VHH binders against Protein farnesyltransferase/geranylgeranyltransferase type-1 subunit alpha (RAM2). Designs and how they scored, part 1

Scores and structures below are computed, not measured.

Target 1, 316 residues: Protein farnesyltransferase/geranylgeranyltransferase type-1 subunit alpha (RAM2), of Saccharomyces cerevisiae (p29703)
Amino acid sequence: MEEYDYSDVKPLPIETDLQDELCRIMYTEDYKRLMGLARALISLNELSPRALQLTAEIIDVAPAFYTIWNYRFNIVRHMMSESEDTVLYLNKELDWLDEVTLNNPKNYQIWSYRQSLLKLHPSPSFKRELPILKLMIDDDSKNYHVWSYRKWCCLFFSDFQHELAYASDLIETDIYNNSAWTHRMFYWVNAKDVISKVELADELQFIMDKIQLVPQNISPWTYLRGFQELFHDRLQWDSKVVDFATTFIGDVLSLPIGSPEDLPEIESSYALEFLAYHWGADPCTRDNAVKAYSLLAIKYDPIRKNLWHHKINNLN
Below, numbering starts at 1 at the first letter of every chain, in headers, positions and changes, except where a header shows other numbers; antibody chains are not in Kabat numbers.
F, E and O are the ipSAE of ESMFold2-Fast, ESMFold2 and OpenDDE, as the mean of both directions, binder to target and target to binder. V2 is 0.75 times the mean of E and O plus 0.25 times the DockQ between their complexes.
Where letters were taken out, [cut] stands.
Atom coordinates printed by the task and the answers are left out, and those that the model quotes come from them; centres of patches stay.

## First folded at step 1 (VHH)

Design a01 (framework vhh_6qgx_2)
Fold by ESMFold2-Fast, scan of step 1:
Structure a01 (fold): chain B 316 residues (1-316), chain A 125 residues (1-125)
Amino acid sequence: as target 1 above (316 residues)
Amino acid sequence: QVQLVESGGGLVQAGGSLRLSCAASGRTFSSYAMAWFRRAPGKEREFVAAISWSGGSTFYTDSVKGRFTISRDHAKNTVSLQMNSLRPEDTAVYYCAADRYGSSWYPDESEYDYWGQGTRVTVSA
């Protein structure tokens, strides 16, 4: 971070009317100077080391400024083409970007720029991306941008080999981490078009074990239903899964529907919802579905009673 | 290209702690994965610990896992090895190593191109 000489450049004044979002940005004389210099260099189409440094200074104070990222990308493309070692040049740029990303983990422009750099890279490596992805998710295990970028990398590199194990590790760390469950589903949707009997058995056992640990966790119940729907032509509704779900609702279906105070507690309202959905698909079990949705409306999830009544009305 | 200089070695009692430091010089330190290796008297050089170029991933040999911690400081261009609960079998010359470009994934220990001269650690019973 050497200081460069700009004495040959006249800063151009900022030509933006203050919009509501800009009124919330601290506006200093230094920021005005940087922006004026940037506008001047952009107008000259200058693709130089001092221009690259200037974009870094602006990104440090205004990382959401789209124009500066586009300008930096143009500079990087030019300087890379003049470089003796394009791999080293782009890896240095990625190293710089990692520090910027750590300071701004929820900035869309940063992740978009990173994708552009990998597309530009003559020998991009998913293995090189893994350390930063691990560091970022260790800092915030539910960061949407980090998860989206990891998914993009899997598709860009056509590499899913570590994703199931990675999702498993994060679910072991925090069973409520819906981002990890969503990523696990991403694996099945994109990496597998055929599931073996062993994979089916192992995945169902994984899901059932996680449900057993925390029966009132919505994530594995939603995931189980999605997994069944994704492979319905091969898996269908397995009686073992239905029997398992039934263990979490006690004998509530055998009791008359009365006052909420007279109904017992159950281990999982999500199990009852799962079973209601299953029974609702078959006219022979429609009465069980109606009773389950009614119990959700009256006792086990009354906040969503209008949803449960809608579900009943939509049954055959 | 990077130059590595180790420091912090010395004599310590069993159960004690010692912190090793490796100072790197060169413009590309942030592009290097860093590791510590050791060579005990009468034995071959063995891997101890590694840290990725971003600092987000660490790897340890089983014999030091839970006792040693590797870390890096990009502002100071240093990588450190905090050694706790030291044992006589930890007696060795400790070497700092750098993997150029940081493109290799852990556990690839054979990718280390640059080495320091080593710092001696003696753990007395």
Scores: ipSAE 0.000, ipTM 0.180, lowest interface PAE 16.1, mean pLDDT 82

Design a02 (framework vhh_6qgx_2)
Fold by ESMFold2-Fast, scan of step 1:
Structure a02 (fold): chain B 316 residues (1-316), chain A 125 residues (1-125)
Amino acid sequence: as target 1 above (316 residues)
Amino acid sequence: QVQLVESGGGLVQAGGSLRLSCAASGRTFSDYAMAWFRRAPGKEREFVAAISWSGGSTFYTDSVKGRFTISRDHAKNTVSLQMNSLRPEDTAVYYCAADLEYGFYSDSPSEYDYWGQGTRVTVSA
């Protein structure tokens, strides 16, 4: 409003009925005016510099208003087509969007709009995206919008070269960060058409190392099972992986099942669950699976006892 | 198929450093996980450090973390253990071990296919 004159446009007022007045506090006059002007310019399909400025003012106060993002995208497409330098124009738009994104990291429309700009850009750069992605994850390492956008960028650019190292760095920073473990799995699912014996061995070593550091951390155990499932024809429940898991449950399988007080503590209930899943896949080891799930129900994870009973029933 | 030979042991004063080396013959380390174990007089063999085939993953026993560094040199076909800030409790015969089949390590001696003869490390008080 301060940058442009709107005297030639009549705002479309927010009309409220009696029920709306009972249910909400009235907006400020400034907000009412901005929204009225936006509705008027949208109805006129005006794709102008003043309209672009108005969308920025509205996004500053109402970034979840999806209609304004669509309107801004239409304006940007139009102004870009009239620009002498399309790359410069879109890079300026991305610079503006960087600040909006930093102020609204959990807003879905912002990340969606960013994707649309990259699709529109004649020479988009993944290298340009990396600093903001790193900064946003450094601020909130579990922000799923940022992680989803990074995955989208990897697929859009067909570029995974930094992803395994990045996931490793974040796991080193916080071994409990399930988003980093999930992203590591995304790498193996999408980046590799073929995996070498060497890559398999190194990855299993990474997983076992992280489990050894914190045996009662669910994330690397879930990841290990997923990795085994992804490459089952290559790994086939390697005996060293099974033996490794066994080191975290003591002699619990050789002991008679008594009262919970008579059973020893184990280093990892997730190791016991992993082994139960392994033994449950083979009819010859069904009895071991049944015992492991029973021990989980009785002592090591009694809160989920109905889940363990269900798993036993599904073994047949 | 693979023979391991340790070197670099000796006598050192507390707070000093030693670098142990393990040289392999017969094959490259391209698919081996390598580990160092030690045995003090009158005690059983205990795990010290391990490294994956690529050198990308390392694992240390708590008592040596921050003091010891395990590394590989594929060109020289060697694995090394850099031991800093040595303590009298580090006195032992140090053994190099290799896991031929899968390239992943264990802290259990029984999981390793090949062993060296050992090199003696003595740390004086």
Scores: ipSAE 0.000, ipTM 0.159, lowest interface PAE 18.7, mean pLDDT 82

Design a03 (framework vhh_6qgx_2)
Fold by ESMFold2-Fast, scan of step 1:
Structure a03 (fold): chain B 316 residues (1-316), chain A 125 residues (1-125)
Amino acid sequence: as target 1 above (316 residues)
Amino acid sequence: QVQLVESGGGLVQAGGSLRLSCAASGFTFSDYAMAWFRRAPGKEREFVAAISWSGGSTFYTDSVKGRFTISRDHAKNTVSLQMNSLRPEDTAVYYCAAGDYWEGYLTSDSAYDYWGQGTRVTVSA
């Protein structure tokens, strides 16, 4: 038997989103009933315990149904206002949502709803969010939604104190994890208005050490370029970075451009791309940029040949 | 790498019971809806029962509602179908399926990406 009685409610007819009368998409009778009841209760603006339970049943089978999340939020907001303990009520809702979130980590509506609950909560806790974030990143370290939600939490709580260490740990676990490198950049963009000389030196050493371990890893090179762009006014630092990058391309810039088999191997095509970008920003080094992009087109990254030709055309 | 293995089929008398089991491996079990479909001789594959990702919601075709119960065990990565009060018309090959049901088409074959090889159930008069 069902927990709640709906005998006083007539389910409203369900229409398919596709409006395709030639393709008979069958729903179970239970699903049609649940959706019909939801439509009826929504039309009546009923904000009741039975409506709350109905939204949970629908979310379990159709978590991408945007309307049901909005309806549940309205019910929760109303019931919270009638509760003698709003903190306990919202914490109970977050406990329910924890299970739903763990089972549906790539659902946009769940993360959006979670943000809405924290905004509604009178004393929200970033500490409460950390175990779920850790579990889900441990399961899928590249889950865009989980990383986006963690960034939202850092901004919402104005708390970045653990983020560099966390990014470092994830990079140590998987040096190719671009999500961890992206999160590290998020820290520098949002947590620091001014960076000390010591912090700059330590971060450069971190980047250079990781590049040295795997020179053909795109992630730290993309990160280095972004970090350089963020602090472009530090000329002394830029010179050190250029010298470092040059160690990965040998003497390729001094050699005549010939057939691919006549050119040596280099330790990193990403180093060459990084240098081409840097040289392309200055008219005095334009010739170096043109040669670097040409070398990428003919030997070191020929799959992206059209991109490199486009880059050359945009230098003037 | 993804695999679904059914077991528990066999011969049973009308009014009897059977429990089918499906062992899942090679994917994150809790992210997928699980379902049982059947195909009787000379007929198309039809929906029997489905269970949501969390196990909180179950759905049945009218002809088995009240007689069959679907359940899942997340610790063992298994889905089971308890079949009671079996009828001769329940005779079929039963298939375990796993898939994304975000579209709300739980009864459609196209909702399921992974299928087992099937287990035969024969109900004698």
Scores: ipSAE 0.000, ipTM 0.090, lowest interface PAE 22.9, mean pLDDT 82

Design a04 (framework vhh_6qgx_2)
Fold by ESMFold2-Fast, scan of step 1:
Structure a04 (fold): chain B 316 residues (1-316), chain A 126 residues (1-126)
Amino acid sequence: as target 1 above (316 residues)
Amino acid sequence: QVQLVESGGGLVQAGGSLRLSCAASGRTFSEYAMAWFRRAPGKEREFVAAITWSGDSTFYTDSVKGRFTISRDHAKNTVSLQMNSLRPEDTAVYYCAATEDFYYGSELTPSEYDYWGQGTRVTVSA
C-alpha cells in the first residue's frame, strides 16, 4: 500500500458510550488516528485514491466496521466510472477482496460487498466465484455466509447445474452438515418447476440411505419432511417412506404407555417425531400421533417435553 | 461452545417494566461481548443494547437510551436487560447474541454475532 499525506485533514475523535473503548486491542493510537481520518474524509464526502487506501488500512484492522465497507463501495463506484477499463478495475478490486476474505473467513461484510461488486460489474462470472467458494467451504464447511453467498450466486446467474452434486459431495464428507442438507433443499425449491418420477424416487432413496447410515441424525429427517411438503402432490406420505421410518421405532406404538424404564430403546427419536407429524395430519390416525408425542415427552426427547405437549394440544 | 437461553418475556402495560435474562453456558462466557437485538412483526432485526466482555462499556440504540439498562453477572454467567418505561413500540421478540470479535461499529450488525438465543416475546399493551 502507498503512503499518503493527511496533513490537510484533522482527525475527528472516536465516540463511544462513556468514552470507553469497545475492544482493548482495536483502540490503539494508530487505530484511533485511522478512524479519525476516515470519519473526517467521510464527512467531506472525499472519493479519492488516498481515501480508498485508508479504507483498506481500516479493513485490515477492523473488517467488521460496516460503515467503512459502504464508504469503500462509494469510492470504488466513483473511480470505476472514471476508469478506462471498468472490467479490469473491478477485477482488481475482486482480487483485493479475495485476499481480505482469506484473512477473515467469518466476516459477513466481504460477501455482502462481493455481491455489490458483481452487481456493478458489466460482465460478472459465476466461474470466477467457484474457486473462492471452494476454498472457504474447505476451510469451514458450515460457514453460513459462504453458503448464503453461493445461493445468491445461483439466483443471480440463474445457474443450478452443479448444486445437487455439490451438496451430495459435502454430505458424503460430513453427514451431519446441516448447511449441505439445507443447500440440497434450496436446489429443489429454486431449480425445478417439475420433478420427474425418476428424480423423485432417486431423491427419496438418497434420503433413506443417509438416514440408514445415521438414524439419530436430525438433518435428513428434517429434510425428508421438507421434501415431502414441497412435493406433497407426488409423495402424499408414500407408504414405503412411512414403513421405512417405522423400522427405527421398534414396537413402541403397540406397547402400553407406562414408566420410562419399561419402554425399550429406539434407533431414532426423529423417526418417531416424523411419524407423529404424519399421523397428526389424519383424524383416523390421531391416536397414533398422540401416543408418539407422549412417548417423546416421557422417554425419547424429554428435554422438549413442553413442545410435545403443545403439539398434542394443537392436533385437529 | 456458548449456548444462550433467554427468559423474562411477557405481556406488560405501557409504562411498565420487564427484566430479560440471558443465561450462557460454558467457561468462555467472560471472553464474549453480549448484545440484545429485537424483531417487531414485519420488520428486520434491530440492535437494542450491547456490553463488552469486561462489562466496562455499554451501547444503546437511541430509542431505548435512558429507559433500558444492560448488565452482566460473570458469577452467574448471565446478561440482563432491564426495560423501564415500556412503550407499545417496544413490542418485539428479543434475542440474546454473543461474539468474540467486538469492534467499533460491529455491535450494530447481526451478522457479526456468532451465537444466538431462540428469542423471548415481549408485548406492550396500550
Scores: ipSAE 0.000, ipTM 0.114, lowest interface PAE 22.0, mean pLDDT 82

Design a05 (framework vhh_6qgx_2)
Fold by ESMFold2-Fast, scan of step 1:
Structure a05 (fold): chain B 316 residues (1-316), chain A 126 residues (1-126)
Amino acid sequence: as target 1 above (316 residues)
Amino acid sequence: QVQLVESGGGLVQAGGSLRLSCAASGRTFSSYAMAWFRRAPGKEREFVAAISGSGDYTFYTDSVKGRFTISRDHAKNTVSLQMNSLRPEDTAVYYCAAEPYYDSSGWLSEDEYDYWGQGTRVTVSA
């Protein structure tokens, strides 16, 4: 956009106490001028092309300034309503926002503003969002703002068709990526009203395959427990899953508890935790649950020993 | 996004009963794990009871086990805490909490619950 003239507007300084005045000394004169002009235009509720340009200049320097994003949204909403082509106008705004987002991947306000634009858009496209989401996750696969925004898009567009495969791809890239496992759970909770027994069985096999690759990875064990709990009415505690988990703890349940140094290593403390939870739900296996939690407290997860003692005390 | 509203608090004599209810709003809330925590005057907040998303597994702190019962109504998105044989030491503000993703380690930790109600006061007189 062309450079705009502000000679008809006098900058309004932000009212500050002593601490704010000291902070202002650290800012450039140009930043002070931009902020003063923004305050003046906001106070006048000016919704103009020069105001839009000013918000872009401020966002380039101070993208965390929440007030400027609200002001820009008001300007965009007003100008869109006057535009002969609202789709073209909002698409240009999204194009601008793509550049800002790539430069500021951890800024919460950008993703919130993006949601507001899609809600305002007469024909928003999830397909348009996917490339930037992929680029951002490829750069930082654990950026929770990007994952939260992707989940919001799935709900907003009622479109989950690529999400299970995408989560699988991210897990294949980094099996420890808890964000990808969390997104996979989001799919099962939200994507379908009716889920087949074949789909559930395939998912259990996927989980077990990933556990087998890295048994001491907490993510798929937490996911397995949550998945079994979510589909309790369809999936009872299958002997196959219990038997699978048992392969990772050796014979520790048959050994006396004794001293930690006398107990063998096990392939997964998370398998022991999973089995303790399973056994704790049934009075017939309560003794196994007590022993498993005791073993976790004494040797396999002593950092959380108070949690394990609490779980023992609260068994039915 | 998710809102929790507690009700049912009040004043009761020792040995009496109260039923607390937590009404939840939110599309997928019926699958969330739910818990009750309490804060007594001059004390730290403590865990009271929890119920799994399925409703099949319940968890209680020792001091309330056998006296309190947690339950949920899946269709109404409500969680209830039936408090029987109340004692003066049960006097506290009771908070409803919800966890959107189930984590076995999270049930006893306040830090694991993303959604909280504003609390309802329970006073048990001697």
Scores: ipSAE 0.000, ipTM 0.091, lowest interface PAE 22.9, mean pLDDT 82

Design a06 (framework vhh_6qgx_2; at its last look DockQ between E and O 0.01; V2 from the best seeds 0.00; counts 0 for: pae E 12.4 > 2, placed apart)
Fold by ESMFold2, look of step 2:
Structure a06 (fold): chain B 316 residues (1-316), chain A 125 residues (1-125)
Amino acid sequence: as target 1 above (316 residues)
Amino acid sequence: QVQLVESGGGLVQAGGSLRLSCAASGFTFDDYAMAWFRRAPGKEREFVAAISWSGGSTFYTDSVKGRFTISRDHAKNTVSLQMNSLRPEDTAVYYCAASTYEWDYGLSPEEYDYWGQGTRVTVSA
């Protein structure tokens, strides 16, 4: 941590309207002086090593303060242009940002700043990004901002080749990780212009294997529906998928619709929902769809009963 | 900062048409199913129409089926509601919403994470 001399700088008053969430820290004279110095240097457009260090100190105490991030970017852009080794300079800034990221895991402005650095970088590397992304997802596997940044990286680098395996690893670790399932769909949407029947069949098998492990997990069922929607013009799996889904509901459709007490448990209400949707698309099986939606409304998913009643009414 | 911003509302005579638009920002629009709800004066919000994340599936409440068309534009991050053959009972504030389930939609307001501020539609007799 390097100390600089600011005796030549007249601090400017702090704009409290922009910093309402920081009122308590602005009460000390030290914090007021730091913010006053920052306002003064911004006003002077000073792009210097001492200004860079000042932005780091401000970010440490006020990481959500957008103006300081923008100022730091301007300093880095200027100093990078004067550097003998632009790649090394920007890689060191990314290393600094990794440390800030670890100390501020909920701050989304870090990821916008990181995007800006990669856009400046003459030789950016997706491989260099992977360690911090792994650490942050391992810490909070539902961190929307980190997942959004990884998606941005895939698009920026035009590189999806590891993403299917990565999603598989996360699902193996935690089969309920909805963010991993969503990222897996992101892969299929973006990764290949030409997809073979073998690759699609392998993905169907992956989905069915994960459903078999935990049939009442909504994530793979929602994923299956989305996957079929994405590839419906290229797939004719309907009988295979229907046969698979029926194994999770027993013979419940052969029973009379009575009170909920008279109906057996089933392995997956999501299987019943999936089948109802499938059967509803064909007039020949519409009665099965009506019964399936009725059973969902009565026992297997009554929290969404208004949806099921609406589905029934729309089959006419 | 997630934002859904509706536009295109206004005053129209019965039998007329309006096109509502919803601009989405601050989230991964392409991953989400989207819906329109409406609130008539003195009533609760009610479902109008929904569209799945890819646009491959659509759903309409009975009173608008055949008159309203929901669509989405992934390039512009927008969802639209084309409203034809408007009736005085269509008078309401119309809201755009994004689904909790991301890929698929529901019919209950509690199944939606993000909401717009609404755009007012008035249909005179």
Scores: ipSAE 0.000, ipTM 0.325, lowest interface PAE 12.4, mean pLDDT 84
Fold by OpenDDE, look of step 2:
Structure a06 (fold): chain B 316 residues (1-316), chain A 125 residues (1-125)
Amino acid sequence: as target 1 above (316 residues)
Amino acid sequence: QVQLVESGGGLVQAGGSLRLSCAASGFTFDDYAMAWFRRAPGKEREFVAAISWSGGSTFYTDSVKGRFTISRDHAKNTVSLQMNSLRPEDTAVYYCAASTYEWDYGLSPEEYDYWGQGTRVTVSA
């Protein structure tokens, strides 16, 4: 780390309002000094290499401090404008940021900053971002900020070509990865206008295959519903899909509703829910929906019995 | 030092089978998509097959679909290409390649970071 001289700068006291944002940071004398210097430099509107280094030091101890990220961005933007090679300069910044990102997996400011840098970059690269995205998601598959950033990248670059495969890979490693399923849906939402019938069929097969592996997994059923709604009228779902879902509930709908102990086990309560949802849309099949929801309430998902009753009451 | 070393090439009669292997070293194998390319005499290098970093996704050029199978062994840092029902038109030097990209069928050779030296496959009529 390069050492800079700050002898010409009088540190400013830390304001109380900043303390609330830094509640988790023990104020060491060193931290107070750093923050004081930063405040002073900000007041002076100093955009310099030493200012940049100072932000790095502060981020190292207080990565959640949004003011410092904003300040750094201003510094970078200014320094970039004075650079002979803006691409090289920003790439170096991104390299630094990669390290910071890896060391701060729970920080959400980083991703906003990354977006800002990519917007600033004369030649931004999605390819460059992919490795760190993978690493961060591998570390925490539920990291909402990382997923949001990835989606942002897709939109920013108008590049969705990797997303199906990526989602497939994640689902393959963890079929319960709801974030991966959600992301896969994100792809289809953006690809719905250009998808072929063959691709639709392939995707449906994919969904069915995954459901068959673990029928009592909510993610693929939710995904299936969303997928069907995205491409089909709720009243016009293919019999193939309905038949498929039916395979997981057996003949339970043909049996009288009695005591829970008299009802057979089914392979998937989510299949039953899926079918109920579908049948509920058609007055001609609404009775099936009522029965399905009743069964869910009585035996197959009694924890959410109030929801099922609510669903029944709203079948109109 | 990054190294990709192909093996398993040779002479085989039409309808026969070969299994190519590529041993990877010098980089984090599990983070890379792996692919096989081939270059026939007088032709440009063309994509044959690829497998994603996780192994969960595989992709093939149309001409080899149903005949070739790509797989990877994370423990051994190897990628393999099982080639069945070989045809004379499959004659080429086969190259192993690695990419930091998540797999996309549309990846060009330039998007792969590392390459092997290749192994020759000759299919006689």
Scores: ipSAE 0.013, ipTM 0.298, lowest interface PAE 8.5, mean pLDDT 90
Fold by ESMFold2-Fast, scan of step 1:
Formats: structure tokens, sequence, C-alpha cells
Structure a06 (fold): chain B 316 residues (1-316), chain A 125 residues (1-125)
């Protein structure tokens, strides 16, 4: 079962001289044989145990090949339809995929294939997905593919009940983890149609507490702006939020703009950016926005001075 | 000896269309998967679309899905990218590439060994 006979199949290789030029880095005689056999079996549309094994061997060596995953999926669909226990068959396939996934956390095809298996499964379980998602986030807390797959699971299963607490836990572990802040926003956008004032008040307090801990952290400031935009019509907290943000910039708005050396330090340049954005949305506070962006360009974020000048020029 | 030559780039207004073509020579074109990548000003090279050796499998990045169509012509040894409903964010130099995987394609630049010189696409607001 470990070694299948392929003597009846001629590999479909490309011309050897050109293959050496195009596949130099990945070229081996074994690799060339495996790919040639796969091409031949795919052209024959062979959906057999030896074809399934061949796809596993190729995935072990080159998991980023796109077409091989589609071929494996077709074989699995065929084999499961012939199985006496479809649930057991698909669970065995997910068990195999768990190992492949842990070895290749940034592979797009693996997560896409995992979604396809869950869609095919008669009784898929979000609970089954959680351990591997947690292990992979623990290994790389900012892995875009893992976060995207978790969001897909929440939507697929219509289950958000633990996501706010999960995001909180990751923010407590690393307050700079923008992926965790982004996932928290995903919760508010998708979790329910009706949101209470108590829930929104508790969330604002959570944001303000995290900003207070590290005022020069961009993530909670970006999140606060997004949260305020998302729920502005539901909660008229603009004055409270503005007053809070103002505590981090001292008296810089009342000082004349002069030499950068004459301006004081502030607790957060992101607070100043947040206020500039807020003031820029209202013609009555446009002058405050212009001054705030000018201060960012001159002293508090001069590396991005061209961005700040652009923001001033685009004020509506 | 392998050569990929792009054409069809230019200046177009938002909502317009362009058709990019890539002429391939110096290798057995029919045996290779092909892809289009783009590089916007100040950004890294990103994947746009790919087509397998037979044309039976295609893949598109989400931002172009439904607007762009990749195709190949085995008789002319060309791969083409039809770009419809163009947006300012589509402004980039577009590159044709031949797959390191031969008949199969990957989604990252490091999975392509041969590249064209690029053709410039500018979409005005």
Amino acid sequence: as target 1 above (316 residues)
Amino acid sequence: QVQLVESGGGLVQAGGSLRLSCAASGFTFDDYAMAWFRRAPGKEREFVAAISWSGGSTFYTDSVKGRFTISRDHAKNTVSLQMNSLRPEDTAVYYCAASTYEWDYGLSPEEYDYWGQGTRVTVSA
C-alpha cells in the first residue's frame, strides 16, 4: 500500500532541456517523475487509490501546486461516494489535512481545500476546527490565512459566541496584535443585527482602557475610528471620545506653529491623527484638522509629511 | 532562449477596457502554465491571474475576479488578459510569467522562473 505500480502509465514530461531551464530550483528526477505521473493520471481522469496516494506524495514536496489540490478533491469526492461511511471517510481526510496544515500554515490551497471539505461534509463541526486554529495562531498570531479561515468558519457555522472573548485574550497577550483588533471588528460587523447600548458602552471602555495602557499603539486608535464610524448613528459619543483623545495631545492646538524644537512632546501622535480625521469631517472644525495635520507633518510624524499634506489638500 | 513579450498596455479612463497579450518563444508553450502579475508604483509584485497548461483551470485574485479574463491560444503561443471595468487601483506594470511547476501553477512570484519585461497600464480617474 506504501508503493504503487505505475508501469502501465507513461509520465507526460516536458522537454528535458527546457525543463532544466524553467524548473532548475525544484528539479530532481523523482520530482520530474511524480509530476509527469500526475499529469498523465489527470489527463486520464483516473480516480483511484494510487492516484490519491500520488497526490499526497506531491503535496508533501510541493504543497503550493494549485491543480493537484483540485485533483485530490475530485478523487476524495469519488471515493467518499463509494464509502459505506461518508462521515468517517471525510473525518479521515480532515485528519490527514490537519498534519499538512500544521506543516504549511501560509499555504492558500490548504485553507481553500479545508473549506471545500467542510462544505462536502454531512455534519461539519466548528468545534473540530478550533484546536488547529488555536495552535496555528499561537505559533504565528498574525497569520492572515488562519485569521481569514476562522472568520470563514464563523460565517459558515453562523457561530460568533466566543469570538469577542477570543479577540480579548489575544489582545491581552499582545496589545500590538493588529490581527486580533481586526478580528474584534469582524465580530461587531457580523455577530448580530441588534446591538445594545450596554454592549457598545462596554466596548468603548475596553478600547479606552487599552489606549490608556499604551497611547502610542496604532492598533486601538485605528479600531476606535472604525468602531465610531460603524456605530456613530447608534451612539452619539463623539464629545466623550474627542475629549478622551484630546488628553493625549496636551495644548499643541493653542500653540503657534513655529520651529519643531519649540513644540512640546505629546503622549500619542495617533491621538492627533484621530482628532485630525474627526475634525476634517465637519466644515466647522476644518481649521483644527488643518492645524493637526500640519503639526503631524512638522513634528509628530514628519516621515509621512507628504501624506499629511495630501490629507490637508483633500479636506472636503 | 526562453522569451516572453508583453503588449497591449496604455492609458485608459476608469471604466474602460484593455487587452494584454504575451507572446512566448523558446520553450514548449503548450506544456506550461502561465500567469499575469502586476507591480503598482511603490508596491511589491502581486498575483493577478493564472491558467494551466490545457486552459482547463484558471485562478483570479479577488480584486479582479469578474472583471479580468485570462485565456491562451496554443496556435499562436500567446496568453492574454482581457481587462474590463478598469479602476485607478489597477494602475501597474503587468508581467507575463511561465510556471516553475511546468503544467501547474502557483500563486506567488517565486514559483515562476521566466518573466517578460512588463507592459505599463495607467488608469485615470
Scores: ipSAE 0.144, ipTM 0.617, lowest interface PAE 5.7, mean pLDDT 86
ESMFold2 (binder alone), look of step 2: mean pLDDT 85; pTM 0.879

